VHH binders against Riboflavin biosynthesis protein PYRD, chloroplastic (PYRD). Designs and how they scored, part 29

Target 1, 366 residues: Riboflavin biosynthesis protein PYRD, chloroplastic (PYRD), of Zea mays (Maize) (b6trh4)
Amino acid sequence: PRLAAGALSGRCQAQAAGDLDDAHYMRRCVELARKAAGHTSPNPMVGCVIVRDGRVVGEGFHPKAGQPHAEVFALRDAGNLAENATAYVSLEPCNHYGRTPPCTEALINAKVKEVVVGMTDPNPIVASKGIEKLQGAGISVRVGVEEALCRKLNEAYIHRMLTGKAFATLRATLSMNGIITNQIGKGADQSGGYYSQLMKEYDGVIISSDLAKMSALPLSREAGTNQPLCIIIAQGESSRLHIPSLSQEHASRAIVLADSPVTVEPAGVEVAVFRQIDLESILQLLAQRGLCSVLVDFREAGESFASLLNDFQEDKLVQKVVVEVLPFWLASDGLSNLAFGGSQSFPLKNLELRDVNGSVLLEGYV
Key: E = the ipSAE of ESMFold2; O = the ipSAE of OpenDDE; V2 = 0.75 times the mean of E and O plus 0.25 times the DockQ between their complexes.

## First folded at step 13 (VHH; framework vhh_podentamig1)

Design x2 (from w1 with N104S; at its last look DockQ between E and O 0.71; V2 from the best seeds 0.69)
Fold by ESMFold2, look of step 13:
Structure x2 (fold): chain B 366 residues (1-366), chain A 122 residues (1-122)
Amino acid sequence: as target 1 above (366 residues)
Amino acid sequence: EVQLVESGGGLVQPGRSLTLSCAASGFTFSEYSMGWYRQAPGKQRELVAAINKGSTFYADSVKGRFTISRDNAKNSIYLQMNSLRPEDTALYYCATKGYEITGSKYKYLDYWGQGTQVTVSS
């Protein structure tokens, strides 16, 4: 049975048990933070849990950019009980003054006894400043609880801070025998399906013009989501491109990136023309537009779109790969390579898998 | 503007009961936590009981003997103090502390009453 350290007093009694309780509350912070998935960009997702005398007395998360941070909501919820409590927060509290006071000041004003931090701020200019401010005010600070989980939660934010570029994920669907298919798994695009959840998580989705002409544009079916910007790659198109599923009212949901001038229907869709389209130029433009995360959705693609993805691993243009393997064997007239060509072999790291409605979803890092 | 007014203090014998009241005005009473604190001579002020949207919390020294309650219609909180002990002798304050959030803005609240004296002696 758990001992007094399981009451989360902030003092280490039975160090292993105390670490488990800290981990439990930090995992709750991550759960809370995920409630704002798709709403906080360019801000990170952050959760905060206030614990006093072994009881949760307040919880909060950062709901969207421009709104108060997680700590403020948790402190409001805790009220009179925040004093002498332990605050768990998934990311180092900010210490910057702006239109509102920093979160370090909020925790100090409430007179919390301790702060437990999942990860330090990845921005080197501000890293450890929040922790130092809290310690200077006499607050005990512990760092690194569930750090891997907290870093995964904000992998796009971390990538943007370290590189100035958007986090990019490549998604494809394969048959069991390795043939790329244009259709996704049954139910994947419905509420709760992995594809619908990806559309909620990413600021933008890159698709071929063939997909845009043949199907509805990708969207999330999760309740209350901001939909991703659809980035349509038009290579070798005629002077006109018609997107039948897009109304003029919603023209701002899409941008067309083309290798020659093209008139898009409906009117009002932004068009950018490149002398040549390559993945680096696309991602550079999207980062300039402020996108923190981008999904490359390999569906309904011809040879030109497929060639775009040659050597996608170079210069850390793509960080993550998501492959859905369908439970069937497609007919083939011979041996073939994977659709994504390239001049180099490379390993994927941290491979994970899960079952999704009779298919397998594989995830790995470049 | 914000006012917290305690009443109901007095001199009582050990083992007897007393009810403190705190009337609040100048803010949206139902949205904020409220607490009773006490300060004995020469001691630090301590939280005795708190109420947050119907959830209640008690210091160990008063658990089972004191009950906090809230009447949002009257903008009041109460502290029912039973089985009083000499150690309960103190100035009792009501307070509201925490953050007020309005849209994207927030402000720290730290409002206190003047206190009401409770003296428990034979």
Scores: ipSAE 0.571, ipTM 0.861, lowest interface PAE 1.4, mean pLDDT 86
Fold by OpenDDE, look of step 13:
Parts: structure tokens; sequence; C-alpha cells
Structure x2 (fold): chain B 366 residues (1-366), chain A 122 residues (1-122)
């Protein structure tokens, strides 16, 4: 009796085709979500697509905290076409009542037939409750489509939720011969530059008091962007700290973390005094304030500032490293390198390289 | 107040055509999706056709026979029903479903007409 081998191939192909479509629509969700980069904290970036009969009939993304979520916008956009449609969403729909009904109820009310979720909620307390609610309502739910992409989209949010600390990225500039420099690449801090883009994306930037004294505070030059909170580390400072680039009108854009009492100019800048300043406490403080991500800018870093990073790998305090390599050979009176991070050497993960206006930008995960 | 008023229903023979109309008032018609639903005796209400931003949907049972259209100037939608069958017999409803977003809040909208009876019989 010749066992009919033929029927297994069609189901696998249909599943594979379905999987490709799912991935396509989830990628679109992520693209939509990214439109709100730098605007959503403390909330995650989320995108949603409503698909019916192989066509997108609604799209949405979460624009900012306090606004409706991506699902609501997508469902609004779809209208009557949401009924019996498939909703794609980059993050698990919320199931809690806030200022508005949860997204699960929105989806249920719209009578979608299926929800495809990129990733579960990283909050262990909340995780999968939205999925369960949808399933309980008779909606088919699939989870984990383009999960890695969805996680990358919200890596800072995820990190904050899991650790109670802001996601920290160390940024430094080196010469070709490995000398730490306070320079930044040509155009990097201008519109379209990588640094300007970082300032758009990150909720905060940690800088030394020396940098704050010597240069303009880090700023995004991107159109319509929010500016990051400038966290100024003042260690061993005099009783007065003058920040020339900061106007009184923008005093709320900065906070000074000091190891001793300091009067800051302009007036109105928040000052917090700590007995001992350490990176972990800073990252916890920032997370408590709703910041998901912070860039640690190593420009004009003194010894005290550098000391904050001594064990960042061992203590898991820095998650990402961004190194700009300038096309210069710099003279130095001594060896200058990024000689911190822990007691052991370690490989970087997922190294990415970009050419940026004649410089090389390296990004890696710790 | 949102009002949806259906018209054009009646008794027709199989194979004939009928056009349903729905006049809408009380909301910004052009901003919302509109749909035709039907409920046959003993059956659940089902979406027959919907129109939103140029996209249309048809139930498989009516695909190729029914056409939904809208006239924003008249705040109206229409359902052209061709090649009618006995199984098309139902109460037909005009409806709008969607979400109203006001600032940080949203409200689900679900408005229905009273329906118009379509009976297809020999």
Amino acid sequence: as target 1 above (366 residues)
Amino acid sequence: EVQLVESGGGLVQPGRSLTLSCAASGFTFSEYSMGWYRQAPGKQRELVAAINKGSTFYADSVKGRFTISRDNAKNSIYLQMNSLRPEDTALYYCATKGYEITGSKYKYLDYWGQGTQVTVSS
C-alpha cells in the first residue's frame, strides 16, 4: 500500500505563505510605530495594522503617552472593515482600564477575528493577560511574529520594565589611533546626523559638568522632535555651576546630579545632591522618572565621570555601545583609551557598522 | 443625534434587482465607515458590505452581485443588489462602526438603522 506522500506539501506551503504575510504586516506595524520615535516614553512604541482579505484596511500607531494606543487608531481607520479582520500589533494589547478602555475591549468590540501579536508585554505582572482576554472572547491569537524586530523596537522599554533601570548606551568618539576625543564627526550633531538622531530617540543624555560648561547641551536637530532630558553629573564641582548654553526658559530640560551642594545657573535647574554618585542609582532614578533610555556621552569625561562606568559590563549597567571613529590620527601625551567596563574582556554582540560622513560609527550590544 | 434611515426594501422575485438606500444624519458622514448588514430569520446578523475610504468589503455570499456605494454630498450609502436569491431574504440594516477620538479619550461608535425588509420569493 503506497502511502500517499502528496498532501503534506500543500499545508506547509500555505502556512509558509501565511507566515510571510504575517511577517510583512508586522514589519509594517514596526514601521508605523517608529513614526513616534522619541515621543512615546514612558510608553512603548506600538504599531497596528488591520488586514482584511489580504489588504490593509486600517493603520495606526501610538503617538505619545496619554494618547490612545495604536489599536484604537487602526480600528478607527478601518471602521466597519475591522469586523472579521485580522489585527496585527507589535506589542500585546493592553488589558487594563486607564483613562480609556483597554485595547482588548476595543478589538473585541470591533469584532476582529484574529489578532497577531509581535511580542508579549515585558511586564511580568501584565504579560499575556491581554492575549488571554482576547482568546476568552473567541478571538484567535498568534504571538511571536517578527518578535526580534518588535523587541528591538522597544529595547529600552523592555529593559526598564525588567530591570527598573533606564536602558543605557555609552557613546564615545575615538581617533583612528584609539585616542578618546571630545570631538564629534562632521555633521553628526546637525539635522540628519547620527548624534542628532540619537538625541531624538533617547529620553535622556548623561553628560559631565565639564561638557555642560564648555559646549552647547546635546540637542536634536530633527524636525518636530522632543528634546532629551540633560542629566549633568557634577562631581567635585565648586559651589557654583554655570551652564552657559542653557537659558532660564529651558531650565527644565536639565537636571544636575551633584555629590555636593551646588548653585546652578541659570536658576530653575533641578539639583539633586547625592553622597555618592553611581551609575546604577542614576539609572534607577531616571527609570522612576519615566525615562526608558539614556545616552551616556563620554565627551569631556573626567576621571570621576569615567569612574561611573568602571564596571558597567559586570553590573549590566550599559546595554549598548556606540563608538564613532574619526578619520584622524591624534597626538597624545599618553595612552588614552576606554579602559573601563569590568575586570574581563568581553565580546560585543550584534555589531553594526555605518559610514557617517567619513567617520565610522560602530554599534554593539554588551 | 445619530440617525440612520434605510429605504428601498420590498418583495422581489428571484433574479431581480433592488437598491437599498440609507440616509445618515447627526455625525460627520464622510469621516466614518458605513456598512450594510442583514439578519435573516433564525440567523445572526452579518456584514453584507462595507465601504471606507474607497475600500469595499463584501461577504462571500454576495460578492459579484451586490455593490455598496456612498454619496457624501447626500450623506447616503446605497446597496445595489443584483441577481437576488431567496437566501438574500433578510432585514437589512445600515450601520456605522468606528471610534471617536477626542484628545486622550476614545469612544466606540455603533449606530444602526431600523432596517428595511428584503424578501426574495417566487
Scores: ipSAE 0.804, ipTM 0.941, lowest interface PAE 0.5, mean pLDDT 92
ESMFold2 (binder alone), look of step 13: mean pLDDT 80; pTM 0.799

Design x3 (from w1 with N104D; at its last look DockQ between E and O 0.84; V2 from the best seeds 0.76)
Fold by OpenDDE, look of step 13:
Structure x3 (fold): chain B 366 residues (1-366), chain A 122 residues (1-122)
Amino acid sequence: as target 1 above (366 residues)
Amino acid sequence: EVQLVESGGGLVQPGRSLTLSCAASGFTFSEYSMGWYRQAPGKQRELVAAINKGSTFYADSVKGRFTISRDNAKNSIYLQMNSLRPEDTALYYCATKGYEITGDKYKYLDYWGQGTQVTVSS
């Protein structure tokens, strides 16, 4: 009896082709969302595409917190063509009433036939209620298309929602012989440089008081960018801290976290005094203030600053590490290494390497 | 006030042509998508054709026979209907759908004309 190896091939190919198209449009959503990098916090970056008959008929992204969401822009762009179209969105549509009706209602009103969602919203308030609302309205919903990409897009937002802490990235510079240096690569802090780009993307930057005294505060040189909040850690400081690079006009761009009372110059810089400064409390505080991401810049790190990072792996306080390796051999009187993170060695995940103007930039996840 | 006024409907024989017109007022016409809808007796209202930013849509039932166009200078859209069939008999509506965004707020817009009757009969 010849077992008929029958026509299972055609349905799988059609599904595979549909899947490829879905992935394509979801990638476009992510591309659109990225246009708002550094502008959306505390909200996630979200992109939306309206597709009809294999054609994009509307596009949108969430530009800034307090503005409409990506779906509204995409639906506006599509107009009447949104009816019976498929909406692709990188994040689950919201279902809560705020200042405006939720995105679910916008989609329902537009009479889309299908919604494809990159990922569910990790916000406990959302908890798939948007998906349920759409389904209840008779709209077909598919979830999880290019999910990994969508998660990566909003890794900081996700982390904040799940942990109540800001997503932390440790950044350091090393010489070729492994010596920690306070230098950064040539052009790194200029427009188009990796450091400038980090300053655009991250909501805040944690620095030592020594760095704040000795150097210009970290800033982005990218056009039209928001500047990160500068969090200055002042441990064992004198009663006075002078930040020469900070003007009174920009005093609101910095906060000083100190273990003792300190007068900060210029006037107007917020000062918070803690009995004990620890990284976990800092990351919680920043999350409460609406920051999703912070860069921990290890430049001019003293022992007290370094101590904040002692157990960052074990305590899961740092999620990403960025190490710049400079193309020179540094003379040193002693060993200077990044000898913190926990009691055990651990592998980094998803290691990426970039050539950045003669230096090597390494990025890995903890 | 937003107004949409359809015209050009009538009784025609199968295979004939008819052109519908819709005059719009009360909003920035050029910024919004426009569409033609129809509702046949006992059927749901359906999108027949839509035009937005150079893109057009046609229902499968009218594809190749109907053409939607717009004249922004006249705040009007048109539906050229060729090779009319009895099944094209319906009340035809002009509509605009969209979203008005003002700062942090948005409003859904859904405006319709009164309709124009198209009857295709021998």
Scores: ipSAE 0.844, ipTM 0.958, lowest interface PAE 0.5, mean pLDDT 92
Fold by ESMFold2, look of step 13:
Structure x3 (fold): chain B 366 residues (1-366), chain A 122 residues (1-122)
Amino acid sequence: as target 1 above (366 residues)
Amino acid sequence: EVQLVESGGGLVQPGRSLTLSCAASGFTFSEYSMGWYRQAPGKQRELVAAINKGSTFYADSVKGRFTISRDNAKNSIYLQMNSLRPEDTALYYCATKGYEITGDKYKYLDYWGQGTQVTVSS
């Protein structure tokens, strides 16, 4: 005969149930935060859930840069019920005054009993300042619930904060026999397709001038999205660039980065001129303009565009790679000689695989 | 100007019932939570019941005996107090607390009524 489960596991069951409840509410914070994907840069995505007596009494997320933070929306929702409640927040509440009071003061005014934080502020200078303010006001604070999930949610924001460069993902499409193709997979750019989702999630997309001249500029077909800034790399011989898919009304959707002065049609498209275009300078410029994330869409790439990616692993300029493998075999004259990249081999980390409408999508970290 | 006016207090015998009312004005009533608080002599003010858009709360001491309700058409909340006990004797306040959000700005709300006395004795 063995002891009853309740007697031996009573404290362990209570502890395990409490941990699972914390994780559940923090995952909800992350879900709420994702509703603002593509809308918050340069601010992070943040969600907040207010819980009282095991029930959610308020929820909020940060919808857009310049608007109130997640905590304020959740506290408005909870109202009188926020007093003596637990607030779950995916990112450490801010503790500095700007145009509005800090979120630490909002939680203190509402007299919450506890705050559970997913991750501390990624800036080491201000890390823990929000937590310390709350503790100084008598609020119990727990840190690190679903921390890996919360950090992944804002990996681009963290990267920009720590390095001064935009988080970069390289996207390419290959045939089964390893040939780079310029067409993406069937349905990928339609609503619900992976390419449309990427355009919703990234602040900018880098493309070649050849792609801009030959095709519609990348966009998301997801409802209610801000479209990514289209960054067009213009190198070499052209003094004029015509972007036929772009109307003058929407000229602000694109910027041209060129190695010499170029006249762009339509009028109103910004042109930035570099003496020499390199990926590091591009990523710094884009971060300075408020972009946290950029997709490098390797399509219609000539030799100059491809050279931007030489040794991209060496300087850790690209953090993530997304490769779509199409289910067909492209004709070629003999064995394939097509390759791009640097002079050194390197592994990818945390490899993931998805089936996407008859193709395979591979994702990994550099 | 935000105003909260309680009414319905009085003297009742133990075991009887009483209904408190709170009329609100000066804000968009249906969007904000409301609560009933009480303060017995020498005690701290405590939350008795609250209601927001989707949830209600009751203090353990009144659970099953008190019911909070809301009439948005009349901008009012009510507290139905059944099976009253001497320890329910207190000054009862209506309050709204929380945040008002207007565009990119927000304001903390912390408004209280003047209270209505409930006395439970023989």
Scores: ipSAE 0.615, ipTM 0.881, lowest interface PAE 1.2, mean pLDDT 86
ESMFold2 (binder alone), look of step 13: mean pLDDT 80; pTM 0.797

Design x4 (from w1 with T96V; at its last look DockQ between E and O 0.75; V2 from the best seeds 0.69)
Fold by ESMFold2, look of step 13:
Structure x4 (fold): chain B 366 residues (1-366), chain A 122 residues (1-122)
Amino acid sequence: as target 1 above (366 residues)
Amino acid sequence: EVQLVESGGGLVQPGRSLTLSCAASGFTFSEYSMGWYRQAPGKQRELVAAINKGSTFYADSVKGRFTISRDNAKNSIYLQMNSLRPEDTALYYCAVKGYEITGNKYKYLDYWGQGTQVTVSS
């Protein structure tokens, strides 16, 4: 039978008690995990909070690849108080044995009463195995608290696990009247600016050879960061490419992908030559080299670099776009042409925006 | 080489006070939670109080009567036990439980003192 939607929805709704407390603690896990941004690849960022009798008694995060997981740090902090406590963790505890015991064993040894998980492990081989191990030891487990937030925290890790490919983001800058520009917003590349923070978060940055010849290579100005590998695309290049901002001492921070043989200054920069350069081949090569996340920085781009981005939405090549809109109306000698287009229109998902020192930063998913 | 040495137990009348002490060695004392446990005859050990970097926690049966404190300079914890009751009669243990982390490695700590007897009777 047909019933009014408003009447049925209002009568059937009930707010679950305690959800606000769970969400609060899980958001703290995510905050803790973000302290290790740029340092955990290829491992995910994970946070853990131990709660007993309504009080936080331990906190931890995974600080760096190769170091103990978040749960171990939180359990060290909680100590004697971990027994009969609730452990909140942003990602399903691992259940594999390596050089150290798995995190499930750590939680079991500490005799926690309950574990609340933000998201299950995205790897289908091990998904739910950590949860099942905990349940088998008599520990209550709840899953899915702040799951969307936990998944966004590790979107590159999830993409890598599900596809074997690096997570790719396209970054561009527009004027207010829709003209693609090579500028970035005031202060964006300084410490705390969005561009500096992006450089901290990505394993590699793809740039044009024109940018490499004209400017300092992209880097993060965040304290203590690992710098991204700079991937320089040289199409139609002469026999020589000079990168003035790169010292020979730091030659390993860049690789040149070229469509013809090229001699690079400084010496020691790796060069790979392709008969034909396309975005899929670039991303596949970078994944083979261990990169989990790659930013395509669309600046100082000629037609050849722009053509790599035609139909970038195809075959899961790019997952995310970041567009900065500058507060300028640029003069133009005519109708603006799209600098990189495609054969298909498509909507972006989950659009978000923020104000970044007078510019607007837009973020959305392909 | 973790060592935990309790002291301060004894026989006391109901309503009186005792202070227990635990001296610790063999680990980085300031980084770990420490706890007092007790075991009455025929019962399992139970956590009575714990302290972690200035935060304190108490079993409901002792709240308002017992106070735990620590002195990182002396590597010691204390349990001030006021308004003692006959049900507080037990062997009291100091313990460190949790994880020690060194570089990329970690190990579980589960160390106990010998215990100090507290007897509350007329």
Scores: ipSAE 0.507, ipTM 0.832, lowest interface PAE 1.8, mean pLDDT 85
Fold by OpenDDE, look of step 13:
Structure x4 (fold): chain B 366 residues (1-366), chain A 122 residues (1-122)
Amino acid sequence: as target 1 above (366 residues)
Amino acid sequence: EVQLVESGGGLVQPGRSLTLSCAASGFTFSEYSMGWYRQAPGKQRELVAAINKGSTFYADSVKGRFTISRDNAKNSIYLQMNSLRPEDTALYYCAVKGYEITGNKYKYLDYWGQGTQVTVSS
C-alpha cells in the first residue's frame, strides 16, 4: 500500500509565503516606529502599516506622547482603503479611553478585516484586552509576528512596565590595555557619533558630580532631538555643588541626587537628598517620573559612584553594557578596571561590535 | 454637515462610456480619501475605486476601464467609466472615509451619498 505522501507540501508553502509577507510588513512597522526614537517616552515606539491586496495603502507611527497612536495615522493615510484591509502594528492596540478613543475602536470603525500584532503590550492595564476587543468585533487577530524585533524596539518600555525600574545601560571607555579612561572616542559626542545618538535615544543619563564639575553635561548633537535628563549623583560633596556647564535657563534639564544637603549652582536645579543612595532606588525614582531608559556614564566615576554598580548583575539593575575601546595604550600607576557587577563572572548576551571612527564599540546584554 | 451628491448616472449600452460626478461639502475635502462604491441588486456594496492624496485604487473588475479623479478646487471626484458591461449595473455611491487629526484629537468620517443609478443594457 503506497502511502500517498502528496498534498501536505502546498499548504505549508502558502503559509510560509504568508508568514514571509507578514514579517516583511512588521519589519516596516518597526522601521516606521524608529522614526520617533527619543521622542515617545514614556510611551512605546509603535508603527502601523495598512495592507490591502498585497500593497501598503497606509503607514503611520506614534510620534510623541500625547499625540495619536500609529494606528490612527496609518488609517488616516489609508482612508477608504482601510476597509477590509489588514493592519499590521508592532504593539498591541490600546483599548482604554483617554483623551481620545482607543486604537481598537479606530480599527473597528475603519472596518479592517484583520490585525497582525508584533507583540502584546506588557502594560498590565492593557493585558491583551485590545486583542480581545478586536476579536469580539469580528476582526481576525494574529499575534507574535517578528516578536523579538518588536521587543527589542521597546526594550526600555517593556522593562519599565515589568519591573517598575528604568532600563539601565552602563557605558564606559577603556584603553587597549584595559585602563578606564574619562575620554570618549573621536567624534563620539558630535553629530552622528555613537554617544550623541545614545543621548538622543535615552531618556536620562546618570553621571557623577565630578563629571558634572569638570565637563559639559552630556547632550545629543542630533538635529531636532530631545535632551536626556541629567541625573547627577552627589555623594560626599561639600555643601555646594557648582555645575559650570549648566545655565540657569536649562536648570530643569538636571536633577541632583545627594546623600547630604547641597546647594546647587545654578539655581533652579532640583535636588533630592537621600540617606543612602543606591542604584535600585534611583531607577525606581526615574521610572516613576516616566523615564524608561537611562545611561549610566562611568566617566569620572569615583569610588562612591562605582559602588552603585557593585551588584548590578545579581540585582538585575543593569540590562546592557556599552564599552568603547580606544586605540591607545594608557600609562597607569595601578590597575584600573571595571571590577564590579557582582561576586561571579557572567557571560554577556547578544554581543555586538562596531567600528566607530577608529575605536571599537562593544555592546552586550547582561 | 457633510454632504455628498452624486450625478451622471443613466442607462447606457454595453461598450459605452459614462462619467459620474460627486460634489462634496461640509469637510476639508483635500484632506480625505474619496471613493466610489457600487451595489448591484442582491449583492453587497463594493469599493470600485478610491483616491487618496497620492494614490489611486481600483477593484480588479474595473481596472483598466474606470478612472477615478479628483478636483480639490471643486470639492469633487469623478469616475470615468469606459467599456461598460452589464455587470457594471449598480447604484453607485460616493463616499468619504478617514481620520481627521487635529493636535491630539482625531475624528473619523464615514459618509455616503444617495447614489446614482448606472444601468448597462442592450
Scores: ipSAE 0.845, ipTM 0.962, lowest interface PAE 0.5, mean pLDDT 92
ESMFold2 (binder alone), look of step 13: mean pLDDT 85; pTM 0.852

